# Designs tried in a protein design chat: VHH binders against o67189. Part 32

Target 1, 350 residues: o67189
Amino acid sequence: METTIFQFQKTFFTKPPKERVFVLHGEEQYLIRTFLSKLKEKYGENYTVLWGDEISEEEFYTALSETSIFGGSKEKAVVIYNFGDFLKKLGRKKKEKERLIKVLRNVKSNYVFIVYDAKLQKQELSSEPLKSVASFGGIVVANRLSKERIKQLVLKKFKEKGINVENDALEYLLQLTGYNLMELKLEVEKLIDYASEKKILTLDEVKRVAFSVSENVNVFEFVDLLLLKDYEKALKVLDSLISFGIHPLQIMKILSSYALKLYTLKRLEEKGEDLNKAMESVGIKNNFLKMKFKSYLKANSKEDLKNLILSLQRIDAFSKLYFQDTVQLLRDFLTSRLEREVVKNTSHGG
Below, E stands for the ipSAE of ESMFold2; O stands for the ipSAE of OpenDDE; V2 stands for 0.75 times the mean of E and O plus 0.25 times the DockQ between their complexes.

## First folded at step 14 (VHH; framework vhh_7nfr_2)

Design z6 (at its last look DockQ between E and O 0.54; V2 from the best seeds 0.61)
Fold by ESMFold2, look of step 14:
Structure z6 (fold): chain B 350 residues (1-350), chain A 122 residues (1-122)
Amino acid sequence: as target 1 above (350 residues)
Amino acid sequence: QVQLQESGGGLVQPGGSLRLSCAASGFTFSSYEMSWVRQAPGEGREWVSYISDSGGETYYAKSVKGRFTIARDNVKNTLYLLMDSLKSDDTAVYYCAREDFDWEFTAYFDHWGQGTQVTVSS
């Protein structure tokens, strides 16, 4: 089966399909993220993540075949990231690829979601194992949303809260964020809180509040310093932001947004897409911001960005799971990075 | 005001063909993905086909793939469903539906036409 993520969502959570294996891909990655978030809410502890670049072939098949171990006899949702890296481990081994297809075809007690971080090409979807998955399971695509639809979504949210937003204020916000759904959600929710008493939102207020920072420090200054690997200054700015009352969750949201965009841009560049076009596809249209992102891409390898994303995910998880202080976790991360840079800079010959 | 008006339904023999139309007004048609959804007697609504805002991507339910073709004309603000090789199981009321979603990206159809009856009988 092939369908859109919206159509799939409408059926999956009300009357789940008979098929058990699905591929999720597409240009609008945030829609995949929101679907997986709803999936995680439904399955709770029966929601399992596998990383194709980290898990061995044996561990992968064991995880799929040991369905009861993930929560007794209960149905589970198994989400697989980096499936392409797992396929590279199989290499050109025809027998192992045939085994993979057989295992996927015979999934009985779980749902399996193979998640790609880009839109797959028709040739790739027509190749094994995805060709077989299309037959016994499903291919689900997350389409790009039009700018008009994104504008209407934002306007409807303000109207739902009884907030009168000026048209030029709305247009400014959309342009500032480049129509990026993740950034828009963050800024709109902050603006709603700001306007909760006044019920009016003007252009001047959006200009002042969007990407809100203290007069002397800027969250984007912190993100800039971190991404350009000036960890000593980043630590000082972090402490200033916290002392001026900037919530660490706001810092984490912005940093995570930038890291994800940069990683996506590295992937698109590897596929041969023009960098300016790629930047617009992730919502970066402002010329100043494009210039900054080009400098971030120059300073960070794909491995650097992957490690940053993993670190941010661990900070978020440890904050939530172990009730650890988010600020201290972020400070420890930066201190570790600074110590690593000091060691590099004292070397003379490599 | 958003308006969706289906037409082109009727009685047809098995193996026959029909062309359904949906005239859209009151919104920017070219900005919206659209679907056809059908409801047979005694059954729930069944999604039939989807078309992207530009018309560049189409998807079909397994039961109709290869027999039905969805198309759109963004100049005339009209959605089409070309139905070939009709079977008795295709008997249903066919609805034109506009795709939408909320702030949490929960998907739904926000506007529906009144429907057009398609009856396939020998």
Scores: ipSAE 0.635, ipTM 0.844, lowest interface PAE 1.2, mean pLDDT 84
Fold by OpenDDE, look of step 14:
Structure z6 (fold): chain B 350 residues (1-350), chain A 122 residues (1-122)
Amino acid sequence: as target 1 above (350 residues)
Amino acid sequence: QVQLQESGGGLVQPGGSLRLSCAASGFTFSSYEMSWVRQAPGEGREWVSYISDSGGETYYAKSVKGRFTIARDNVKNTLYLLMDSLKSDDTAVYYCAREDFDWEFTAYFDHWGQGTQVTVSS
């Protein structure tokens, strides 16, 4: 079957489909992420994520086959990211693809979601293994919403909150976000929070509150919270990121990069170098980012940054060498830091 | 007031064809995705076909794929379902439904027509 993400969602959560394997793709990835978040909520501990670029063939097949061996186990949802990379690992051997198809075809009791981060081309859909998957499973597409539909969605949300948004303000918001659903959602929520006591949002207010969000806004939010030592919120955001299918390694890369840059900046500052020049030397040219980094530098000592770097290196090593769960390692790290901060605050208040 | 009104249903022999229409009013028809949903006697509602707001994307249930064609005229505010090669199993009340979703992107049909009866019998 081929259907939209919305149709699929309606059916999946009300009347479980007979098919067990689904391909999720489309131009609007945020809708897929949102669906997956709901899926995770529904399945809880029975929600499993596989990364095609990290998992071995054996592990992959084991994960898919476990559905057949334990007939009495609760239904699981298995989400597979980077499936293309996995396919590359399998190579061009026809036999391997056939094996994969066979395994997918024989998935029983569990649901398997193969997630693509882009809209698949017709050629891709007509080629193996996706061609076969389409025959015994489902192809789900997340198409972009029209501008008008998005506008209506935003207006409806404000109205539900009792907020009247000026037309110019709304248009500004839509333009600023480029009708990106994720960005819009974030900005609208911010504005709702801002307007908690106000009934009208003006253009000036929107301009003051709303800002351009990068493609990885959620990851940066996490990094921001972590570097500003709000570990409690960082943990929450981390969970959200994972739920949305953000690869832990991506988070680690950004965080490591920031940590290293900050450490470098701290050292340069100690040497008496101009901070603005120093920031530019490490590739920080954007004024907004400069401001953020200044905040991070204020919030962290050289020792703090060093410890952070060491911790991140450790996490990376444990993940790569011992195949430990990177997400859990990050959680442990944040929890540990949170505990330390609480102790520190209690010791200074006494 | 949002209104959807189906028409075109009737009695047809197996192998026959019908064209259903759904007249929409009270909203910007061209801004909404639309679907046909059917309900056979004693069964639950079954999604039949989907069409995007512009009409550029169409999807079909496996049971009707290749036989049914969904279309829309945004100027006339009308949704269509062309049904060919009808089978006894196609007997049902057919509804046109407007698709919507909330802020969390939970999808639902927010408006339904009254339905039109399609009976396929020899």
Scores: ipSAE 0.630, ipTM 0.818, lowest interface PAE 0.7, mean pLDDT 87
ESMFold2 (binder alone), look of step 14: mean pLDDT 85; pTM 0.850

## First folded at step 16 (VHH; framework vhh_7nfr_2)

Design n1 (at its last look DockQ between E and O 0.56; V2 from the best seeds 0.61)
Fold by OpenDDE, look of step 16:
Structure n1 (fold): chain B 350 residues (1-350), chain A 122 residues (1-122)
Amino acid sequence: as target 1 above (350 residues)
Amino acid sequence: QVQLQESGGGLVQPGGSLRLSCAASGFTFSSYEMSWVRQAPGEGREWVSYITDSGGETYYAKSVKGRFTIARDNVKNTLYLLMDSLKSDDTAVYYCAREEFDWEFTAYFDHWGQGTQVTVSS
């Protein structure tokens, strides 16, 4: 079965498919993420994430088998990242691949989602084990939305909020964001908040508000500092942002987006893909942003980025589940990282 | 007003072929992804096929893959479903549906046609 992420979403949440193993891939990773977020919400505690680059073969099989043995247990969703790395670990032995395929084929009680951070090539899909997975499971693709579709989406959102956006203002916004869905969503929401008392958004207003918090306080500055590992300054800027009234969840959203993009880019880089093309594939089209992202990639290892993502997920979880102060959690995170850096510098200087 | 009108259904023998059409009006047809969905008697709705706004990509349910072809003419504002090698199990009311998603990217069909009956019987 091959289907789009949207079609799959509709089917999965209304009438669960018979298939149990799904491969998620595509050019628009944000849609996959959005789906996974919904999946997580649906499954709650029964949502499990596995990292193919970190998990041993034995652990992997155990995880998949345990999910099959507990016939009486609540259906689980198992999400597998970095599956390619896991396959590399398995080696080229035919027997190992066969074992993997057998295990995947025998998944009956749980759903398994294999997530790729890029669009898979036909050759990849036609090779084992994905070829076999496609036969007993599903291949789900997240394609890019057309510019027109994105434009319509944005217009609809503004309309729902009773806001009229000038055509040139809208075009500016779309161009500024490079039609990046995540960035666009953030900016639109910001503009909606801004327009709470206004029914019309002009080009000048969009220019003033888009990607800007204030002349003196910029969320992107914070993100920049954090990603460049200037944690001391990041803490200061964070305080300023909070004082300015920026909601910590907005900060988290931007930071998470950047972190995920960076992680994706790092992976693509490791695969030998052209960085510029890779950046464009994740919606980074602006030269300035490309430059910044290059700097972030230099400053962060794959492991660093992974850890950052995990930390952000934790913060989000603690904020949402335990109603902890998101700002304090961010402070703690930054402080912890700062302390680690100091220790590293003292160990190498010595 | 958004309108979708299916046509081309009928009675065919097993192994036969039909061509369904869906005439679209009241919206920019070329800007929307479209699907065919069918409902057999006593069964729920089943997705059959999907086509992108430009027609560049198509997807099919496993049950119809290799036999059905979805196409669109954006100039004529028409969606097509070519059905070959029809089977008794293909008997259903066939609907064209417009694909939509909300701000949270929850996907749904926002408009449906009235449907056209396809009956495959010897």
Scores: ipSAE 0.733, ipTM 0.872, lowest interface PAE 0.6, mean pLDDT 87
Fold by ESMFold2, look of step 19:
Structure n1 (fold): chain B 350 residues (1-350), chain A 122 residues (1-122)
Amino acid sequence: as target 1 above (350 residues)
Amino acid sequence: QVQLQESGGGLVQPGGSLRLSCAASGFTFSSYEMSWVRQAPGEGREWVSYITDSGGETYYAKSVKGRFTIARDNVKNTLYLLMDSLKSDDTAVYYCAREEFDWEFTAYFDHWGQGTQVTVSS
């Protein structure tokens, strides 16, 4: 079976299919997350997660076992992450892949969901064991939602709450989140709370409230200060954001997005591209954002932006690979930049 | 006013072919994913096929894959279903349906056409 995540959702929770093994993949990963959240709600304690990079072959097959000696087993949902890593542990031995396929084919009372964190290519789907899973089970794809559909989702939500959002306010919000569904849901829900009595949202209000803990402290103020090289104030705003509970990943995402766009704009400007046209090509169409980006371009050289991007990539990697504190890594970065500026300002030689 | 109107159904012999059309109006057709859904007598509705807003991705129920082709023309605001190698169990009313989802990404069909009858008989 091959279908979309939306069609699969419509059938699975109402009249589930007879197949028991499914591969979930796609470009719109948030849709997979929402499906799995509904799955977890349905199955409760019978919802089991396996990590293919952490478990042995025998642990994997035992977890799929139908056997119970305590009066029977209730239907379970088994969700498998990092299945590719598990396949690597099996190696190139045809016998082991055939055993895996046989076990998956014979799942009878449980559901098994093999979750990929990207869209699989046709070649990957045509390779064993996924080729066999497509035959006896199902392949479920979460396709990317268009920007227009995401815009309509947000508009529909504001309308359902009786809130009139100005068009430029809406476009600002969509552009700054990069149409990211998780970030949009967080910010839209905050904006709804803000506008619950007034029922109107202007551009100025969205600028103030989005990604903020208060009227005067938000992630965009931090990014602004950093890109204009006011590292002392940037450190103070960072500390405020963290003390108020802003997730450091939001800070990293916005800063990384700005840095990448600015670097791209530097490249396009060097090639003679019209700056306003270049800004639209990287998704910057709002006049307020265009003014901000022009200021950032003036304050930062191409090398400044390259080094910033590399630093952000290192912070992200160290946070994930070595489990280091993202906030402390950001503080260290800013402190290093501030100390270099102090040394330059007090130097009278050279 | 969203309107979906199917046409092209009829009586056909086993192994024959039909082309269904669905004329869309009252909304921006090119912004919506679309599906064909069918209902045999005394049965519930069965999803048949799906097409993305651009037409770049298509998906089919197992029972029709390889025999049916979904297509769209976003200039003419028309959805199509080309049905080949028809079988008796393809006999049903065929509906075009507009794909929708809510804030929690619960999926549903929010608008349906009136349907067109396809009958496959010897």
Scores: ipSAE 0.658, ipTM 0.853, lowest interface PAE 1.2, mean pLDDT 86
ESMFold2, look of step 16: ipSAE 0.612; ipTM 0.800
ESMFold2 (binder alone), look of step 16: mean pLDDT 86; pTM 0.864
ESMFold2 (binder alone), look of step 19: mean pLDDT 86; pTM 0.862
OpenDDE, look of step 19: ipSAE 0.526; ipTM 0.754
ESMFold2, look of step 20: ipSAE 0.610; ipTM 0.821
ESMFold2 (binder alone), look of step 20: mean pLDDT 86; pTM 0.863
OpenDDE, look of step 20: ipSAE 0.633; ipTM 0.824

Design n2 (at its last look DockQ between E and O 0.58; V2 from the best seeds 0.63)
Fold by OpenDDE, look of step 16:
Structure n2 (fold): chain B 350 residues (1-350), chain A 122 residues (1-122)
Amino acid sequence: as target 1 above (350 residues)
Amino acid sequence: QVQLQESGGGLVQPGGSLRLSCAASGFTFSSYEMSWVRQAPGEGREWVSYIHDSGGETYYAKSVKGRFTIARDNVKNTLYLLMDSLKSDDTAVYYCAREDFDWEFTAYFDHWGQGTQVTVSS
């Protein structure tokens, strides 16, 4: 079975499928997270999470074993993260893969959700063990929503709250958030709160409220602080983001994207290209974002940006290869930068 | 007002083919994901096929995979279901349904057509 996350959701919560093992993957990870949140709510104490990079083979099989010592076998939902890492641990031995497939095929009472943090390629899906899983289980994909669909979603939400948003204001909001669902949700909620007494949101109002230093922590705020070298505040915001359940990889993705764009812009600037044109060439079209990027460019040298990119790559590598805590790595990075800044300030004041 | 109207159903022999159409009006058709759902007598509704708003992604129930093809024409505001190699078990009322989700991303079908009867019989 192959289906979308939405279709799967409808079916799973109304009429559970016969299949017991599901692979969740896709470009829109937020939808998967949302689904898993609902799943957790449904199963409560019977919701179990396994980390493929941390769990031993024995522990893994035990967790999938339906043998509840205590006869009342409540249906469990088992969510497996970093399954690829687990597979790597199992090695290339055909026997081990066969064993895994057998275990997964024999799951009868519990539901198993294998979660990938990216869209799987056809080649990956056609390779063992996923090929076999697809035969007796389900492949669920979370595709990106179209810009128009996202726009409609946001409009609908405002309408439900009795708020009219100017077209320009909406477009501004969408562009600022880059159509990121999580960020949009946060900003829209903020705007709704703001508009509690107003029925119309104007562009000026959205500009004032959106991404404002409010009690609402968002990823863009973090990125902004980091790029402007306010590392102390960035650390605080990071903690808040994590507490709100934002996945560190999302943070990394945005930050990496910004860093790469900035580095590109810096290079183009050095070549004598028009900065505005250059920004547009890297997909920065919104005037507010242009302004922010100008500030970032001013705050960072080419070397700074290069170092940032390298650091981010390192963090990514350590997270993926060595399964280190991405959050801790980010903290360490920020702390290190903070220390360096303090030293620089003391050496020049002095 | 959102309207969905199915057509193309009828009586067909096993192994035969039908083409269902769903005419959409009252909304921006190209902005919505669409599905076909069928209901056999005495049975619950069964999802048959899904198509992305752009038409770039399609999915099928296991029971119809390889035999049915979902398509859409966003210019004509029409959803299609090409049904080949029809079986007796395919006998059902077929509905086109508009897919939607709420702010919490709870998915649901928010609009249904009246349905078209497909009968596969010798």
Scores: ipSAE 0.695, ipTM 0.850, lowest interface PAE 0.6, mean pLDDT 87
Fold by ESMFold2, look of step 16:
Structure n2 (fold): chain B 350 residues (1-350), chain A 122 residues (1-122)
Amino acid sequence: as target 1 above (350 residues)
Amino acid sequence: QVQLQESGGGLVQPGGSLRLSCAASGFTFSSYEMSWVRQAPGEGREWVSYIHDSGGETYYAKSVKGRFTIARDNVKNTLYLLMDSLKSDDTAVYYCAREDFDWEFTAYFDHWGQGTQVTVSS
């Protein structure tokens, strides 16, 4: 089966298909994310996420089995990210690819969604295992929406809320976000809240309220806030990152890398080594980064960094072993840290 | 006012061919993805084929893939369905449908033509 994300969602939630394994890909990635959000709402506790770069072959095949550790006998949705990285782990051996195809073909009670973060080329779709998935399952594409369709979507949303948006304000917003659906949804909803009583939006108001922030800056801002123990702001930035569609693995990878470097620097500092030389030995050569890492070292004891590393290892282990949502585990971690800070401040009120 | 008008249906023998057309007006045709949808007697509507607004990407239901071809002419604002190797199971009213979606990206067809009858007799 080959179809579009729009046609697929029209049928999946009302008259589910006989096929059980689907590949989701395309240029309009936010359409895939909104479909998966609806899927998560439908399946609740029976919605499982796997990261192909993190799991072993055994863990992968166990997760696809008719019986999961926590799901009972109810139908489940298994969502797989970074499937290409999982395929690299299998290598080029024909036997391993044949086993993978057999497992995918034999999924009977659950749904499996293999999610790509780009549009796949014809050559990729014609290669195994995707060639076989096209036969016994489905290939679902999310094609680029035209700028006119995106403009109409935004205009209809403002009209739905009874908000009159000036044409130059609308055009500014579309250009500011580059017609990016994820940014538009976030900024439009913020503008709706801003204009909820006035029911009008001018150009000047959009300029004051709407922003566009790059993906990479946002992740490093989160890590900076967490390491400087501003957990309340870190929680808000985390929510923003997830809304922008930032991969949770990217967040975990950067944070773990920083935590390990900081712990190493603490040990070198305790041995009396020169801090600048130690920083260069762990790959920190840029003067701006050196200044940031010095601030992180001042804000965190060796025990703080050890506890952070252990917490990140637990989040990783629970995500893999119990198929728990990595984002929720990160939120729980930050919330726990914030609650500790509140208790400390209250107890020091004397 | 959006208007879609199908034509080209008729009675054919098994293995025969037909070309359906859909004339579009009242909107910027070249900005919209379009689909063909069919309805056999006593059954629900079945999606048949999709074409991207540029014409560069096409997709087909498994039941028609390899036999049907969707095409569009964005200058003439016309959608086409070329049907080859017709079977009795292809007997249906065929509709031209415009793709749309809401803020939550729930997809639906917001406009339909009146349909054109295709009958494949034994």
Scores: ipSAE 0.613, ipTM 0.849, lowest interface PAE 1.4, mean pLDDT 85
ESMFold2 (binder alone), look of step 16: mean pLDDT 85; pTM 0.856

Design n3 (at its last look DockQ between E and O 0.79; V2 from the best seeds 0.66)
Fold by ESMFold2, look of step 16:
Structure n3 (fold): chain B 350 residues (1-350), chain A 122 residues (1-122)
Amino acid sequence: as target 1 above (350 residues)
Amino acid sequence: QVQLQESGGGLVQPGGSLRLSCAASGFTFSSYEMSWVRQAPGEGREWVSYISDDSGETYYAKSVKGRFTIARDNVKNTLYLLMDSLKSDDTAVYYCAREDFDWEFTAYFDHWGQGTQVTVSS
């Protein structure tokens, strides 16, 4: 069978299918994640994860084996990640592939979910073992969602919570997140918490609250705090980014890009160029981003930006040439800047 | 107001063909994936076929695959089901249904037509 993850969800949780083995793949990976979260909630202790890159052939087959003791074993959901890596271990030997297909065909009391982190091409789906799985089990695809459907999802969520969102506030939020489902979910939930008493969200409120320093963080929030010289909050956000697995090279790349744009804008102002035209020349066309860059220019002198660029170059050089920890170098940089700001703001009686 | 209106049902002999239409209004039809769902006498509803918003993906229940074809015209806001090689088991009320989902991505059909009767008998 071949179907969408939405149609599969409607069937699986109400009238469980006769088939026992399913392949999950697709462009909208967040939809697969949400399905698996519901699966985990349903099966609890009977939800089992196998990692194809970590488990041996014998361990794999043992984990899929069904043994009835006293009859009526509890139904399990077995979720297999990195199945492609397991197939590499199997090689292209016909007998090993035939064994795999037989084991999958004979799953009776459990459900097996083979999860791919991308959309599979037609050639891959037409190759064994997936061709056989399509015959005795199912292929489930997570289709991409249109921008209009994403807009309606967000609007319905605010409406469900009794929150009236202005149309321009909604459009701003969608554009800011780039219609990314993960980012939208995080920002919308933060905005709902913000608007829990007022029940109204205006454009100005979304502009203030979205990407603020909350438990949900991103690299642009870090860069914003650093450039506005809120080094204490920037340091906390940095720690959160690292704990979520954000690569320090990404942080350095974005921060360096912003610093260079700001320095270029300072030079263009010295040559008499209009600031709005200058911003567009360095790729800053969005009104919200123009507002943010104006704030960064106000908070940072040309000397500040030159020193920032030099510091970033030193961090990059030490990371590459001396293999020093980029994250610690960033922490040390922020700590040094925080100490300098404390000295500026401190007075003594002498 | 969202409106879905099926048409094209009727009485056909086994092996015959039929074309169902579903006229859609009151929403941006081209943004929604759509399905055909049928209900045989005394039975629950059975999903028949799915089409993506841009017609790039189609899927069919095993019972109809190879015999039925789903299509859409986003200019005319119309969904179609071309039914070939009809069998007595295909006797049902056929509904077009709009696909939707909530914030937790629980899927459901949020709007249904009134249905059109298809009867296959000899």
Scores: ipSAE 0.603, ipTM 0.844, lowest interface PAE 1.4, mean pLDDT 84
Fold by OpenDDE, look of step 16:
Order: sequence, then C-alpha cells, then structure tokens
Structure n3 (fold): chain B 350 residues (1-350), chain A 122 residues (1-122)
Amino acid sequence: as target 1 above (350 residues)
Amino acid sequence: QVQLQESGGGLVQPGGSLRLSCAASGFTFSSYEMSWVRQAPGEGREWVSYISDDSGETYYAKSVKGRFTIARDNVKNTLYLLMDSLKSDDTAVYYCAREDFDWEFTAYFDHWGQGTQVTVSS
C-alpha cells in the first residue's frame, strides 16, 4: 500500500488499517510530525519511540514483540526513528535482514511506524527490507503542498477568524516564510492574535508583526545549520539575520542554550541514561525538538560541543569586555570551523 | 456553491472498462486534491484513488492498483477514473470527493458528488 499522509491519516483514525507496519517519508516532514503528534495523543502511554541509532538489535526486537508479560495487550504504537542507522548496524548480512523482515511481518497487535526524515528514493524503496515492508505494510508519503494550496490554507484560517488580509499582505507573508508550514503557522497565529481587534490586515501591519516573529525562526535556522555543521549556509543565514536587525546577543543566547543542553545530553548519554528522559530533564519535551537534538548529538562529539561552548564563551567575553563586534566574532568562528571541515574532508579523500 | 457531479457509470461485463467523470464547479478545481471513493451495497465507503492538485501524484487502493487510472483536467475542471479489467467486486456507487485539511492538518473530504452506479455483472 502506498498512500499520502492525509489519506493515511483519514483511514488510520477512522478505520484502522489491517496493515501494522508503515513507513513514513516525504519532503514535507512537518506533516509527518503533525501526524505523529496526533498519534501520540491517541495512544498516550502506549506510544513508544525507538531510536534506530541507539537501540540494540535485541532491544529492537523486544520492543516489537507483542508479548506483554501482563495479559492485557493494549495496542501500542511504536515509532522508529533513524531506521537507516539501525539497518547499518545490522550489517549487510542477508540473514539479519530476513530476520528483521520476519519480525516486522509478524507484528499483529501493534502498529509500527518507521519514520524517515527525508523522501525516500525509488531505489531505497525497492531495496530490502523496505521492499518487503511495502508488500505487507504501507508506504506513506508526505508530499509538499503547492503554493496555492498553502495560500488557500492560510486564507481559510484568516477567514475563520473573521480577518481579511490584503492580497499584498498575504503574498508578503507567504514569501517571508518561504511557504514553510511551520513558520507560516506561527506567523499566522501571531497575526491572528494581533488582529483580534482588527478585521483587516494590511501589508504594513504584516510587515511589522511578522518581522518580529520571523526573527526567532530564522535564529533557529541558524542554530540548526551551525549545529549540523553546515557552516557555509550558517554564514549566509547569519548575514541575513543581521541584515534583518536581529541582535547578535539573541543569537548567542539561543546558541549557548542549545550547546549547553547538548553537552549535558552527551554526558548523560555516556552515563547510560535514557536519551528521551535526559532530553526532558533539560527541558526538551517537544518531539520535534527531540528529533532535532538527536540530530545535533549525532553531528557533534562531546569534544565538539565542549569546544563550541568554549568558543561561545570567548565570543561573549570579547564582546562584553573588549566591545568587539559580536557578529564578526561569530563569522570568524564559523569560518574557522568551515576551514577545519574542508581540511578533514580532503584528508579522507584522499 | 461547490458542486461535484459524477457520470459514466453503468452496467458492464466482467473484464470490461468504464470511464467515470466528475465535473467540478464552484471552486478552483486546480487547487484541490481529489479522490474517488466507492461504496458497495452493505459495505462502508472505500477509498479508491487519489490525485494531487497538480496531477503529479497519484495513489490507488490495493484492490484497484494496476486496473484503475485517475486523471484530471484542470482546464475542464474534470476528474476522471479509468477503470479497466472490471470485476464483480468493483460493483459500487462511485463518488468523487474533494480533499481538504484544516489548520491542524486533519484531513477530510469536504465535498462529495451524488455518485454514479457501476455494476459489473455477467
């Protein structure tokens, strides 16, 4: 079975499918997240998350085993992230893949959701074990919405709230958010709050209100890029942020906070603590953020995080004590990191 | 007013072919995803096929995959379902449905046609 996330959602929540194993993938990850959020709400305590890069084979199979020692086998939803990494761990042994396929095929009472953070290619879907999964389970794709569809969505929302938005204002909003659903949602909600007393939103109003919120979203993009070690793009985004008038101290605060949390998580991980619990302990409760932080943790060693923290502290000190340009310091930092990465990649290609 | 009107249904022998049409009016057809849904006697509604707004993506129920083809003409505001190799189990009222989702991305069919009867019988 292959279907869209929307179609799947309709079916799953109204008439549960016979299939028990589903692969969720697509270009629009936000839709998958939204679905998973609903899923979590539905299953509550019976919602389980597995991280393929962290879980052992034994743990994996145990988690998928329907044998509740305690006879009241409540239906569970098991969500598996980083399944590709798990597969890598299993190796290229045909027997291991067969075992995995067998286990997945034998899931009867629980639902298993294998989540990919990107759109799978045809080649990937045609390879084992996904090929087999597609035969006895379902492939669910979250495609990008068209610009027009997104526009309509936004218009509908405003209309529902009794707000009229000027065409130019709407276009501006859409362009500003780059049709990113998450960002758009946030901005629209802010605008709705703003318009609580006004029935018409003008371009000027949207510019004034959206700009303040978009600053934070853009900062997070910067942080995301930096933590994922895309320094080149991070530099570009940084310049954009500065051009928009975002204060560099705000960037530093967020980045420092994230770095510290990540470092803490890394330490806890080394101590054998459950990563999910650990994330919650540092205030990361949102599933999306958890996923992001997991990615950050994968991208950064403990040493990397330590160095990042130290660098940020230095930047802060130089900014406060010596009144150096914080933006320039950040640029220097990113440039330095970029240079190091280029050297590493050239030394291994060779 | 949003209107969907199905046509093209009828009596056909097993192995035969039909072409269903759904004429859409009252909205920007090209902006909406569309589906065919069928309901057999005594059964619930079953999703049959889906097509994206830009016709770039099509999906089919397992029961009809390889036999049915969904298409759309955004200029004519018409949705099509080409049904080949029809079976007795395909007997149903076929509905065209407009897909939508709310701000929380809860998906639903917000408009339905009246349906067209397809009967596959020897």
Scores: ipSAE 0.639, ipTM 0.815, lowest interface PAE 0.7, mean pLDDT 87
ESMFold2 (binder alone), look of step 16: mean pLDDT 84; pTM 0.842

